# Designs tried in a protein design chat: VHH binders against Protein DOG1-like 4 (DOGL4). Part 108

Target 1, 232 residues: Protein DOG1-like 4 (DOGL4), of Arabidopsis thaliana (Mouse-ear cress) (q84jc2)
Amino acid sequence: MSKMRNLVEEKFLEFYESWVIQLELYLHQLLIAHNNNTMSETELRHLISKLTTHHKAYYTAKWAAIREDVLAFFGSVWLNPLENACSWLTGWKPSMVFRMVDRLRKSRVVLVEAQVKKLEELRVKTKFDEQKIEREMERYQVAMADRKMVELARLGCHVGGESVMVVEAAVRGLSMGLEKMVKAADCVRLKTLKGILDILTPPQCVEFLAAAATFQVQLRRWGNRRHYVTHS
Short names: E, the ipSAE of ESMFold2; O, the ipSAE of OpenDDE; V2, 0.75 times the mean of E and O plus 0.25 times the DockQ between their complexes.

## First folded at step 12 (VHH)

Design kc11 (from kc1 with D100E; framework vhh_7z1x_3; at its last look DockQ between E and O 0.73; V2 from the best seeds 0.00; counts 0 for: pae E 3.4 > 2)
Fold by ESMFold2, look of step 13:
Structure kc11 (fold): chain B 232 residues (1-232), chain A 122 residues (1-122)
Amino acid sequence: as target 1 above (232 residues)
Amino acid sequence: QVQLVETGGGLVQPGGSLRLSCTASGFTFSSYAMSWVRQAPGKGLEWLSGISGSGGHTEYADSVKGRFTISRDNAKNTLYLQMNSLQPDDTAVYFCAKWEEYLGSTYEFDSWGQGTQVTVSS
């Protein structure tokens, strides 16, 4: 069991390293597009499409990995309810991306009123989806804690093979529930990304994608890979 | 202080080849992805190719795939661009570039040299 979890983690970290390396090369392209006011809208949309495809590829690989072992993406997520209530399912809160949009509005990007209204609607929708997932995570942890306490009391008179089988079944049940919640969180992340790119103009999308890529590349350079991979 | 010096440009006939070099100093060369960009007369900057810090991953613009090859020698702090099948529209000043990571200044290529002129003419 533990060997399977290590192998899944190692394989995904190899993918992630290659993925971030390619992202850095796309960052160079975004920076040139940022400095080149003569690029056509078609050229900008092609570059934006490359970045969108690259982000989708990240989640495709992640979902394959969590199908094998979702717990590899969590530390002690099911062992400490307070720590788990503060954990965001293997990544950044989807709504955190709006802080990046806000920074761009303060320094580099001028948004028209219609765009601002659409972004606020998307922010509210994203927060609603986040809260739904948080409530489900909390409910799941309570249910598992109650079940665990009942089984520990039951096992007080039956030491041995039954204890191992009950623990194994509880772990499998936890893993299946967590996989669904991680995929739901990732789907909110993808919907939010697409929503932002649909609202922004192509030059504004280049600014946003450059900021996002810069953040991810800098996180890799700072060497906290285990921590940052779960929060991509 | 970061310094990038491009060499190897010149005059070449259509269909010809050139190899550009970029020598780097003032930073840990192997830690950074590098790119080649060019600027043709009267046009904006065009990204051509990039290579990871280790040299293990490369990327090319569609306009130069199959004709240009990027490489690096980290022991010599040198980046290369082998250009084959050159055509008149490849005429430009060619620069090597490094992404500058300053808090709040992440969108600037602040560190490139004077470039090297490549002229393709019959």
Scores: ipSAE 0.383, ipTM 0.764, lowest interface PAE 3.4, mean pLDDT 78
Fold by ESMFold2-Fast, scan of step 12:
Structure kc11 (fold): chain B 232 residues (1-232), chain A 122 residues (1-122)
Amino acid sequence: as target 1 above (232 residues)
Amino acid sequence: QVQLVETGGGLVQPGGSLRLSCTASGFTFSSYAMSWVRQAPGKGLEWLSGISGSGGHTEYADSVKGRFTISRDNAKNTLYLQMNSLQPDDTAVYFCAKWEEYLGSTYEFDSWGQGTQVTVSS
């Protein structure tokens, strides 16, 4: 029997496909802006704002969806296997974006010492927040292996009103805990993104956002061609 | 080998209209988002408009929104830019652009057309 998509999965699949198509159009704008030294600060800030708004729209839609079915985000049907393999708590691992920031040191627009210091402070804080969430996830997984949960799973094999109600209540509690952790991870992602953009100049922000969008769009393209050789 | 050929440029008067075409070859045209960009004399590249592979999504720079319309015909491997209410500051060389797969340390488009000159003057 194949797994049927529920309404949350179908709705978010449609949203995500549209969202990533729009991200690619923003990527084109970022790549052109990166190669244009004549753009005003106002024009660059407007472009950066479009990307920031686009990412916020993703989390608004995601949080609405996880309220209905958080488990849809663990093994998402709108992501290909490569994208799913690269996921950390239903999204990108926050500390990974600092590798993209490292490329700015070799760029035409060089980071000043004050920026380097602030980025290192942010990197350390981001890793600390990641470790805190990882410890919470481990505690959650250990609680799943608790003998009481095993007993509830055993009771769930019986067709009966009281046993069914107890199992359903336990599953709802479990889903609420996962929802809280996913939102905590997403808050770290948003704080990390905002922190980087607050430290960088507008041209550096454009280069950083171009790198991030390139990675996201390219990872999707590579995953969609899994085990296939592309010829030109 | 990827090739992009822009045509349709010329001399037009302010307030006039012009339609640019970009004929693509050497890749699966419908699988790639495409953009129109321009370069005025002595200026950098300016992004104008983008369109998804299917044509279902479009985006415009504020400077051309409401005046320019991007479209594509995937059966003919052709991208279009309909330009209305042309102004003297629209004078530039117009290019169609494709985003290539990134395999190195650059964040630049790997494929550019040769361009077509648009001159808006009285």
Scores: ipSAE 0.688, ipTM 0.872, lowest interface PAE 1.3, mean pLDDT 84
Fold by OpenDDE, look of step 13:
Structure kc11 (fold): chain B 232 residues (1-232), chain A 122 residues (1-122)
Amino acid sequence: as target 1 above (232 residues)
Amino acid sequence: QVQLVETGGGLVQPGGSLRLSCTASGFTFSSYAMSWVRQAPGKGLEWLSGISGSGGHTEYADSVKGRFTISRDNAKNTLYLQMNSLQPDDTAVYFCAKWEEYLGSTYEFDSWGQGTQVTVSS
């Protein structure tokens, strides 16, 4: 099915495709690093920094885009249905990364007690923050049936010159709320990631980042195979 | 079955050049990013360079940046590594590699080739 895309969608689609491709290349580095116990701490930290910079670039681009059209991210035409199904407020759910950490613990990563404690504290905090955002989202969704939305619905039947301005104002109002929520969610994501990376040693960070990147890349691959999504 | 066959290695003098090739089969070559890695005697695997499926994106390790060039011909299912200004420290077995999630608990490259020996010596 062909979907009409606006300029923001098109630009971000292009960005994201390139971004994911680059992520896969970084993943290759992470995997080799993970299997190379002879790499120095400095080298590992450099690789970690490369990845963190890459992720920061994503959010920089995202935040620029959402200022223009936050609604584009609630459709996310650059994602396949599987990716979208796994999305929470236009991105990954922060608490999900702790599952990755848990997986690391069950496999190769040995965490000391102090790390386990800190991770648990971070998990609790992250979950709390998620819930807070969810509550706000719920309130916002209920509040969407406000006067502006009613007016928008009314104007949906007939659009004139002045009516267009009213509609635009209503949409802007809605978008502002959504943008705020998306940013809040992104902040939780970034805080969570930072928190995890601060707790883990450089080798553990590399493994974690490899796991995360793998998940993202594979999710995209699997989703694309199941749903023939064509990207321009 | 995935197969990767590396060729083009040999003995070269310092400052010399080699072009490695990797012929891929058993999978949709253009759908996968590919990397070159090497293993020197007594050392672990070292990532050298990677290229996206389409070839539009490339990455290089600092150790080879400016000297090595990765490329690919998807029509020929072939990955290339042009190596210039070779140094003795570049002596290693070179492998092409693709990534695939191991059905197990580990993330690993799958390289089905034997690699190609590159020796840089005066």
Scores: ipSAE 0.835, ipTM 0.936, lowest interface PAE 0.5, mean pLDDT 89
ESMFold2 (binder alone), look of step 13: mean pLDDT 81; pTM 0.811

Design kc12 (from kc1 with D100T; framework vhh_7z1x_3)
Fold by ESMFold2-Fast, scan of step 12:
Structure kc12 (fold): chain B 232 residues (1-232), chain A 122 residues (1-122)
Amino acid sequence: as target 1 above (232 residues)
Amino acid sequence: QVQLVETGGGLVQPGGSLRLSCTASGFTFSSYAMSWVRQAPGKGLEWLSGISGSGGHTEYADSVKGRFTISRDNAKNTLYLQMNSLQPDDTAVYFCAKWTEYLGSTYEFDSWGQGTQVTVSS
């Protein structure tokens, strides 16, 4: 009998497809704003707010889903293989967004010394938080490999109702640990995104968000084609 | 080679209606979101409306919400903008636009059409 997707996977697949489609529509607005020197600060802040709200909606939906089934987010069915290969703890690696910030310095966007200093402080803090989570994940992987877990797996294969309850309790404990780690990683993502947006001016925020949205949309389209072609 | 051709513009009285069309070729039309953008005399580009590849999602600028309707016919590779209750401030050149997948360009709308002129005056 074929494996079936669970209801959490099906619901989040629908949500995510809709969410990415909406992101592409926001990308169009960001591209027009980036190429228009006449937009007011109020208009730019309104657009930035739309993107911020959109990203918050993603984490609201994600956290509801991981309470039900955190394992659905490891090797997700709503992501193509390329997107899954680029994931760090079920999402983007927070320190990677500073590569987009580095591009801002080179693309005619003038970052003043005070902004550069604050961005470097944020980069250091972000890397520290990432390393803390990576150590926690290492401890989780070691616990999975220990002798007691091997014994529980063996018990689950050979004994009736009591062994089923023991295995279920163990799986729930492991899932709660993963949920905590995923939420911790998402908190680092949100703090990093907010920190960058708080440091940048509205035009710089638009350029940063356009870069981020472009990367996300392009990565999805590229992976869906499963085709790498070099163009001159 | 991407081609976008806008038609349907013209002179119309305040309160009138026009339907703009954009015919697309050179790419898989249904795989791309499309936008309508305008440029009024002496002003910058203004984004008006966007539609997803399937047509299932639409967005509108506040200035046109309730008056304009974006739609598409993927079988005909055609994007539409139905404009109702036209005002003198709607006078502009109207363009259809899509973004491009580049391996080296990061913030660009692909292929603007030549545009179609809409003039709202008595």
Scores: ipSAE 0.401, ipTM 0.779, lowest interface PAE 3.3, mean pLDDT 83

Design kc13 (from kc1 with D100P; framework vhh_7z1x_3)
Fold by ESMFold2-Fast, scan of step 12:
Structure kc13 (fold): chain B 232 residues (1-232), chain A 122 residues (1-122)
Amino acid sequence: as target 1 above (232 residues)
Amino acid sequence: QVQLVETGGGLVQPGGSLRLSCTASGFTFSSYAMSWVRQAPGKGLEWLSGISGSGGHTEYADSVKGRFTISRDNAKNTLYLQMNSLQPDDTAVYFCAKWPEYLGSTYEFDSWGQGTQVTVSS
């Protein structure tokens, strides 16, 4: 079992490192496209499609991995301490991406009033969905504490093989509950990303994706530099 | 200070080959993905190819796929672009690029060299 946990962490570490390397290569393409006024809408849509496919591949791999070991995603070994500190339920906080959207107001391709209105509606909806998940996580944590108190009382009265089974059942329940919460959070992330891309024009999508990828790559590099300094 | 110096451009006939080099200094070369970008007369910047810090991952634009090969030598802090089956449409100034750290309001290139001119003409 322990070996299976380590194998899941090893496999996802290899996947994630390759995924981030590919994201950096896509970032270069996005930055050139953003600085190029001669690209056709078809060329821009092709590039946007590469990025959306890349993000879909991440969630496909993640959901397969959390089915095997969701706890690997809380304090992940493939993330540096800064990336882990900035995580909200194993990933980026959905409402955070609207800070990147705010930069589009200063873009070469200005947002029209209809887009501004739709983005604001999406931001409000995203914040609502985010808060709903936070409330569910709080209820989960309270229920886990109550359950543990009851099981602990049981263990005090009956010592032996039965106590091992009770602890194992509690751990299994914890893992299943966390998997459900992580998937719910990822669904909000994907809906938010899709919603933004559906509202934006292709040049605005390129700028938005460049902002998001730059932040992700930069956060990783900045965290790695601080980590190396403390260990060097 | 980050410095990038491109060399290897010149005049070639259609179907010819050239190898471009980019010598980098002022940063940990092996820690950064690098790209080749060109600007043809009357056109905007075109991304051509990218390579990961380790050299294990490469990407190519459809316009050059199968004709150009990107590589790097981290011991020499040098990036390469092998260009085969050159066409008149490949005439451009070629730049190597390292992308910036970003925590502000700009998406400017961190450092670009002066470029190297490639002219494909009969």
Scores: ipSAE 0.513, ipTM 0.807, lowest interface PAE 2.3, mean pLDDT 83

Design kc14 (from kc1 with E101D; framework vhh_7z1x_3)
Fold by ESMFold2-Fast, scan of step 12:
Order: C-alpha cells, then sequence, then structure tokens
Structure kc14 (fold): chain B 232 residues (1-232), chain A 122 residues (1-122)
C-alpha cells in the first residue's frame, strides 16, 4: 500500500522545486553580472531586487504552509537527506552567511574598514539572536515534556468517543508553539540578509548572492547525487 | 570533455529573424540549466535568457523579452534561441553556457567554443 502525501507537503514540494529552479536561473545572471564591470549601478540594483523578491516569495509561501502544517517542515519531503541534516530550525543557520563574506575579502572589490566594522557588529547581533532562539526552543521542549507531550501520549493511548477533540486541541497547541519558533528563526534570517545587503555595495551584493545561491544549489546536487548512487 | 558548439549566426536585416543552436556533449544535458549570453564589440558579457533542465522554466532579460524565445530538445542535446525583430543593437557574438557545480571557483561562468556571430545590418 502506498502512503499518500499530506496536501501541504504536496503543494510545497511543487512550489520548492520551482523556486530552486528559478534560483539557479538567477545564479546564472549573478555569475554573468559578476564578470561584467560595464553594468550600471541601476542594472545591478535591479538584479539584486530580483533575488530579494525571490527570497521574500519563499518566506511568504513557507509561512502560509506552516500555519496549515508546521510539522511538514521538520523532516521535509522536498529536501534531500543532506539538506535536512544541514537545517537549523527548518532552514539555513543565519550566522553561516558570514562565512560567505570571507570570499569578498579575497575579491578584487575589497571591503572598506567601515563595512568590516558594520558586518562584524551584524555578525555578533545575529549570533546573539540565534542563541536566544535556541534557548527559547529548549525551554519549549522542556515545557512540552512537562505537560503537552505527557497529555498527548496519555490521550493517544485512550481510544474512546470524545477524547478525539481533546487530542486535536493538544496537537494544535503543539503546532502553534513550533510555528512561533520557526517564524522567529525566519525573521532572524531575513533581518541578517537585509543587513548584509544594506552594508554592501551593489557589486559586492552580487558576489555575496552568487556565493549563497551556489551553496544552496550545490548542497542540493551533492545530496541528490548521494541518494542516486545509493538507491539506483 | 564538456563541449558546447554554437551555430546559426549570420548577417540579417533589421526586423529579421535568426535561430541559434547549441549542441552539447560530455554531460547529462537534461540535468543542467542552460543560458544564452552575448558580447557586443567593446562591451562585457550580457545574460539574455535561461532555461531549466526540463524546459519547464524560462527567464529573459528585459532587453530581449517578447522578441527572443529559448527552448531545448533534450533528445538531441540541443539548446535553441529564436530571435525575432532583430535590431542593430543585437549585433554580438552569442554563446551558450552552463553552470558547473564542480568548479572550485563558482564565480567563473562556463562558456565553451568561439560562439556564433550575429550581425544586424543597418
Amino acid sequence: as target 1 above (232 residues)
Amino acid sequence: QVQLVETGGGLVQPGGSLRLSCTASGFTFSSYAMSWVRQAPGKGLEWLSGISGSGGHTEYADSVKGRFTISRDNAKNTLYLQMNSLQPDDTAVYFCAKWDDYLGSTYEFDSWGQGTQVTVSS
């Protein structure tokens, strides 16, 4: 008997596959722009805006989906095992993007001292925000163990009439707590991305976005290659 | 090992049409997104259009949107660019390209061969 996917999983799988394909097409544009020093500031800003809009579209779709079924984002069917293993609260770890900033230091377009200071301040703040969310998630897990999970486990063992409504209420409460944590993590991601783009010049933004997109596309290809070799 | 060969360029009058072809070998063509890029005399590389491996997704630069159509035939390992309403500003060498995820420098654009020359006479 084949198990059918949840409708939220099916819909987001379709969305995500299209979103990643479009990201790869934007990556081609970023690579060409990086190798073309005749592009105007206006043209570079337009390309950067395309990428920013693309990432905002991802979070718009994600937040609609998690409101319906946040658990679909823990062990996502649209991600390969390597992508899932590298996830931090259902997405990329915000501080990881600063490692991509290291490449800008080796670029012909060198960061000025004022930019280096602002990026370091942003890195420290991002790390602080990450640690705050990690502490909140740990507290949430402890609270769940003390009440919600014990209640849910007990109710799950009792199959009798009206207990169905109580179990559904407990599951909804659990999901709402996880939704709040995921949205908090996504807000740190968006704030970090915006902060970096606000500090960098347009050519540096193009190089940064190319590095980020390359990592996402390559991680997916590496994971898919492993799965193909193992199961084919 | 990876080889891309562009053909179909030539001299055409303003308002005319041309169809460019890019024949690919040495990789699994259907697994890679492909792009068309051009370089006009004395200018840098300009990205024109991209297509997903399946052909289901396409993207165009504003300068060519509505005039150029990208397509592919995966059975023939061939990428196409249909160019309509050609203008003098379209005069350039046209290249097909793929992104190589195994390159150590992801900031380099993959482009193979000499390209194909398109000249739009006044």
Scores: ipSAE 0.629, ipTM 0.851, lowest interface PAE 1.6, mean pLDDT 83

Design kc15 (from kc1 with E101S; framework vhh_7z1x_3)
Fold by ESMFold2-Fast, scan of step 12:
Structure kc15 (fold): chain B 232 residues (1-232), chain A 122 residues (1-122)
Amino acid sequence: as target 1 above (232 residues)
Amino acid sequence: QVQLVETGGGLVQPGGSLRLSCTASGFTFSSYAMSWVRQAPGKGLEWLSGISGSGGHTEYADSVKGRFTISRDNAKNTLYLQMNSLQPDDTAVYFCAKWDSYLGSTYEFDSWGQGTQVTVSS
């Protein structure tokens, strides 16, 4: 099991490092597109499609990995301490993206009233779905506490590898519930992202995606310099 | 502070080749992804290609894919753009650009070179 867990962590670390590096290169394209009024709607939609395909690739890889070892995504080795501290159920908190949307209200690409209304409706729906998942997470954490007490009691009687293997078999039974919970959270993330992009015009989508990518890359860079979080 | 200097531009005939260089100073070059961007007279900026800090990842605009190759030499603090099969519509000023997440609050490249002129004509 520990060898399978190490392989899942190693494979996803390699994937994620590559994925973030590619995101920064897409961000460079978004920065120019954001400041270029000569790009056609077709060209902007193609760039937006590259970003949405990139995000879908992340969830495809993540769901394959959590099927093998969902616990790897709690305290992930491919995330620095700052990224882990900012995580909500193994990823970004869905309601947080509406802070990026709020910045669009002050940008040169003005939101019309119909868009503002649809974005507010989406914000309310996203918060509702987020709260449902939080309640399910609380229920799961209570169940986990009960099972962890059983695990600790068993480990208290034995200190050898045989006890670890028996406990691992018991703990594995809990992972299916966590997998469903993580997938539910990811579905809210994807619905929220798609909903925002469906409401926005292509130039507004470019600005939104630039803001989101900037935040992801910046957070990773700051966290990789641990002294910004731990020592400052 | 940060300085970027492009060289290698010039006059070339259609179908010809040029190699542009961008020499960087004032920052840890290998820690930053770099981009090549061009601007034709009277037109907006067009992103052409980007390369990760290590050089392990590259990305190209559809208009130049298969014709242009981006590369870097981190020991020399130099970024390159190899341009093959040049066309008249490649005529532009070519810039190297750096984005720094620690600087500024806008979604724009923080540092640019002065540019190097490429003219493709018979």
Scores: ipSAE 0.662, ipTM 0.886, lowest interface PAE 1.7, mean pLDDT 85

Design kc16 (from kc1 with E101Q; framework vhh_7z1x_3)
Fold by ESMFold2-Fast, scan of step 12:
Structure kc16 (fold): chain B 232 residues (1-232), chain A 122 residues (1-122)
Amino acid sequence: as target 1 above (232 residues)
Amino acid sequence: QVQLVETGGGLVQPGGSLRLSCTASGFTFSSYAMSWVRQAPGKGLEWLSGISGSGGHTEYADSVKGRFTISRDNAKNTLYLQMNSLQPDDTAVYFCAKWDQYLGSTYEFDSWGQGTQVTVSS
């Protein structure tokens, strides 16, 4: 039902545009906090909490939407082509955020050895979880070519009431499989984000979240301007 | 080149009001979220308020929520900050700021004006 899927797409488009606008306003707060040595730990933790709540709101809305139409998240209408090209299972690749963490090693707020060790342990766990999901996706793709799919293609060529019901059930099964994989990937994203924030000090959390939000907002701006060429 | 010019500061008594203006040029003003930031003598930068490009979304720091109102006029390329119930600890240089891209090894606003001085004193 393309009309029902379009409604999910339109609703999430409206939500996502508002969510990204809010993220940019939070980014401004993070940029100022990053350059301010006079903020208390309580003030920094409050700002970090705003960002974590904002990201939690995104996944709450996303999971409600994928229950209705998970396919809307593969080639999303609310993302520009550049954002879509950079997506891994409908979002950011969890291990990629450790590139932003590596930048903290060269910041004014230096990581201590104990933090470096915990971040490396988390990075290894994250890569392992990613590989597990990639194997599940590979199994899903193989299942698309199995005997059941071939039988459904044959039934679709001989359209009738009974055949339509069988095809609809199979398509629903495929959608449920994708929903499970997307949720698994999102759980790895949330676990990775929480893990990093638990290891970092509040000033380091602000710098990390500023880096992540900057990349997300900048990628959207580059794609929306229809050029993403850099000097040099 | 991007230019931001703040005006409207001055000396005001506690409980008074001021309206700050920031005139922008050199970029498509309506496409950028804008922020008001201040710096008190001997202190770091404090973010006060932000507004989306369309003006449809606003945010405020707890220290100014209910007292300050951010707004914009995209036809005039101007950002405003209406400040009410001013207190001595609001004494600072006030800047408008926009962020466009990552600059160097730290994340910063890429464009600031010279600021406008607000002094709240009896």
Scores: ipSAE 0.560, ipTM 0.838, lowest interface PAE 2.1, mean pLDDT 84

Design kc17 (from kc1 with Y102S; framework vhh_7z1x_3)
Fold by ESMFold2-Fast, scan of step 12:
Structure kc17 (fold): chain B 232 residues (1-232), chain A 122 residues (1-122)
Amino acid sequence: as target 1 above (232 residues)
Amino acid sequence: QVQLVETGGGLVQPGGSLRLSCTASGFTFSSYAMSWVRQAPGKGLEWLSGISGSGGHTEYADSVKGRFTISRDNAKNTLYLQMNSLQPDDTAVYFCAKWDESLGSTYEFDSWGQGTQVTVSS
């Protein structure tokens, strides 16, 4: 039996496909900028601003969608199986972006000691914030196995008339808790991204954003070819 | 093997128009975004325009907005750039480019065409 998409899933699928297409076009601009040492700081900052605005647009659309149906973001229909397997609380794991930053240390663009120190401080803070959210998710999962919730689940299996309202209220409560956790995770993502861009110079920001966009587009392309997933 | 071949360049007077074509082979053309890039004498590479695989999404550099139009014909594996109101500063070699994944530390387009020369002068 095939799963039919609801309105939230259909709208976000359309949004996400367009958003990824635009990301690929921005990646082209980042690649040229990275290999053009004649661009002014103003031109580089303008390109960085376009990427920052693009990412903010994603979270604006996501938060509107999770307000209506947060569960659509767990096992999302707009993501392929590989993308879903790599997700942490409905998106990228914040601390993983520091691996992209580590590439800057091996590239033509060299980080100064002060930047390395600030990035390490940000990395530690980001991991701490991640651990807080992971503990909240654990508490949420434990609460789902609580005796009262198990009793509601059994009632749901034999539901009729008045019992539907009680089960729907319980599910709504669970969804609201999950929505708050997803938003908390997204706030850590945005703070981490902003923190990195604030520490890096404009050329380093372009290289970082190019690496991040490359990974995201690459992962989607590989996942859309199932034989590559089988071989990896 | 991926091949990109640009044609349509030439000598035009200021205010003139040209249409560039890029014929692609060796990959599923409709699955890749494509870009037009130019290099003027003594300058670096300049990104001009990009188009999604389906053709439904386009982007333009501020220097060419309103003057250039990018399009594609996926049935013919061909990318186009319509250039209007050409100026002397548009004199450059024009390339079409496809990005694939780069496994190295250099973030570059994986495939470039041979280029076609556009000269705008009286």
Scores: ipSAE 0.574, ipTM 0.831, lowest interface PAE 1.9, mean pLDDT 84

Design kc18 (from kc1 with Y102T; framework vhh_7z1x_3)
Fold by ESMFold2-Fast, scan of step 12:
Structure kc18 (fold): chain B 232 residues (1-232), chain A 122 residues (1-122)
Amino acid sequence: as target 1 above (232 residues)
Amino acid sequence: QVQLVETGGGLVQPGGSLRLSCTASGFTFSSYAMSWVRQAPGKGLEWLSGISGSGGHTEYADSVKGRFTISRDNAKNTLYLQMNSLQPDDTAVYFCAKWDETLGSTYEFDSWGQGTQVTVSS
């Protein structure tokens, strides 16, 4: 079990490092595209599609990994402590992206009234879905304190090898519950991202994706280089 | 301060090859991804290629994929662009660029050299 968890962590660490490096190269493309008014809609949509595909690849790899060991994603070894501190249920908090969207209102490519209305409706729906998941997480945490879990913890400390299988079965059940919650949160993330990109024009999508990628790459570099949080 | 110096441009006939160099100073070169960008007369900036700090990851614009190769020598603080099968529409000023994570919301590269001119003609 522990060996399989270590292999999952090692594999996802290699994947994530590569994925973030690729994201930074896409960020360079977004920054140039944002400052180029001669690009066609087709060219902009192609770039947006590359970013969308890149994010989908992340969730494909993540869901394969959490199927094997969801606990690896709580306090992830491939994230520095600063990135972990900014995490909400193993990833970015969906409602936070609307702060980037609000900045677009002040850009020279101004949002039209219909877009503002649709974005506000999406923001409200995203917050609702987010709160639903938070209530599920609360119920999960409360369940950990019930008599059955206390009894299982006691058995794990005081009985021989036969009780190990009972404890392992209970831990697997808890892991399945976490996996379901993480996938639900990721579905809200993907739905929110798709919703924003569907509402925005291609130039606005490029600006939004550049802002999102900038934040993600900066946060990783600041945490790695400046040692804001030291981990033993 | 960050300094980038591009060299290697010149006049070349269609179908020819050129190798561009960019010498970097003022920062830890191996810690930063680098890009090649060009600007043709009367056009905007066009991103061509990017390379990770280690050199292990590369990306190319569709317009140059298969013809151009980006590489780096971190011991020499130098970025390269090998350009093959050059076409008249490759005529442009070529720049190397670095993005600085401290600039945040500017959505711009922090350092550009004066560029190196590439002219593809008979």
Scores: ipSAE 0.616, ipTM 0.853, lowest interface PAE 1.8, mean pLDDT 84

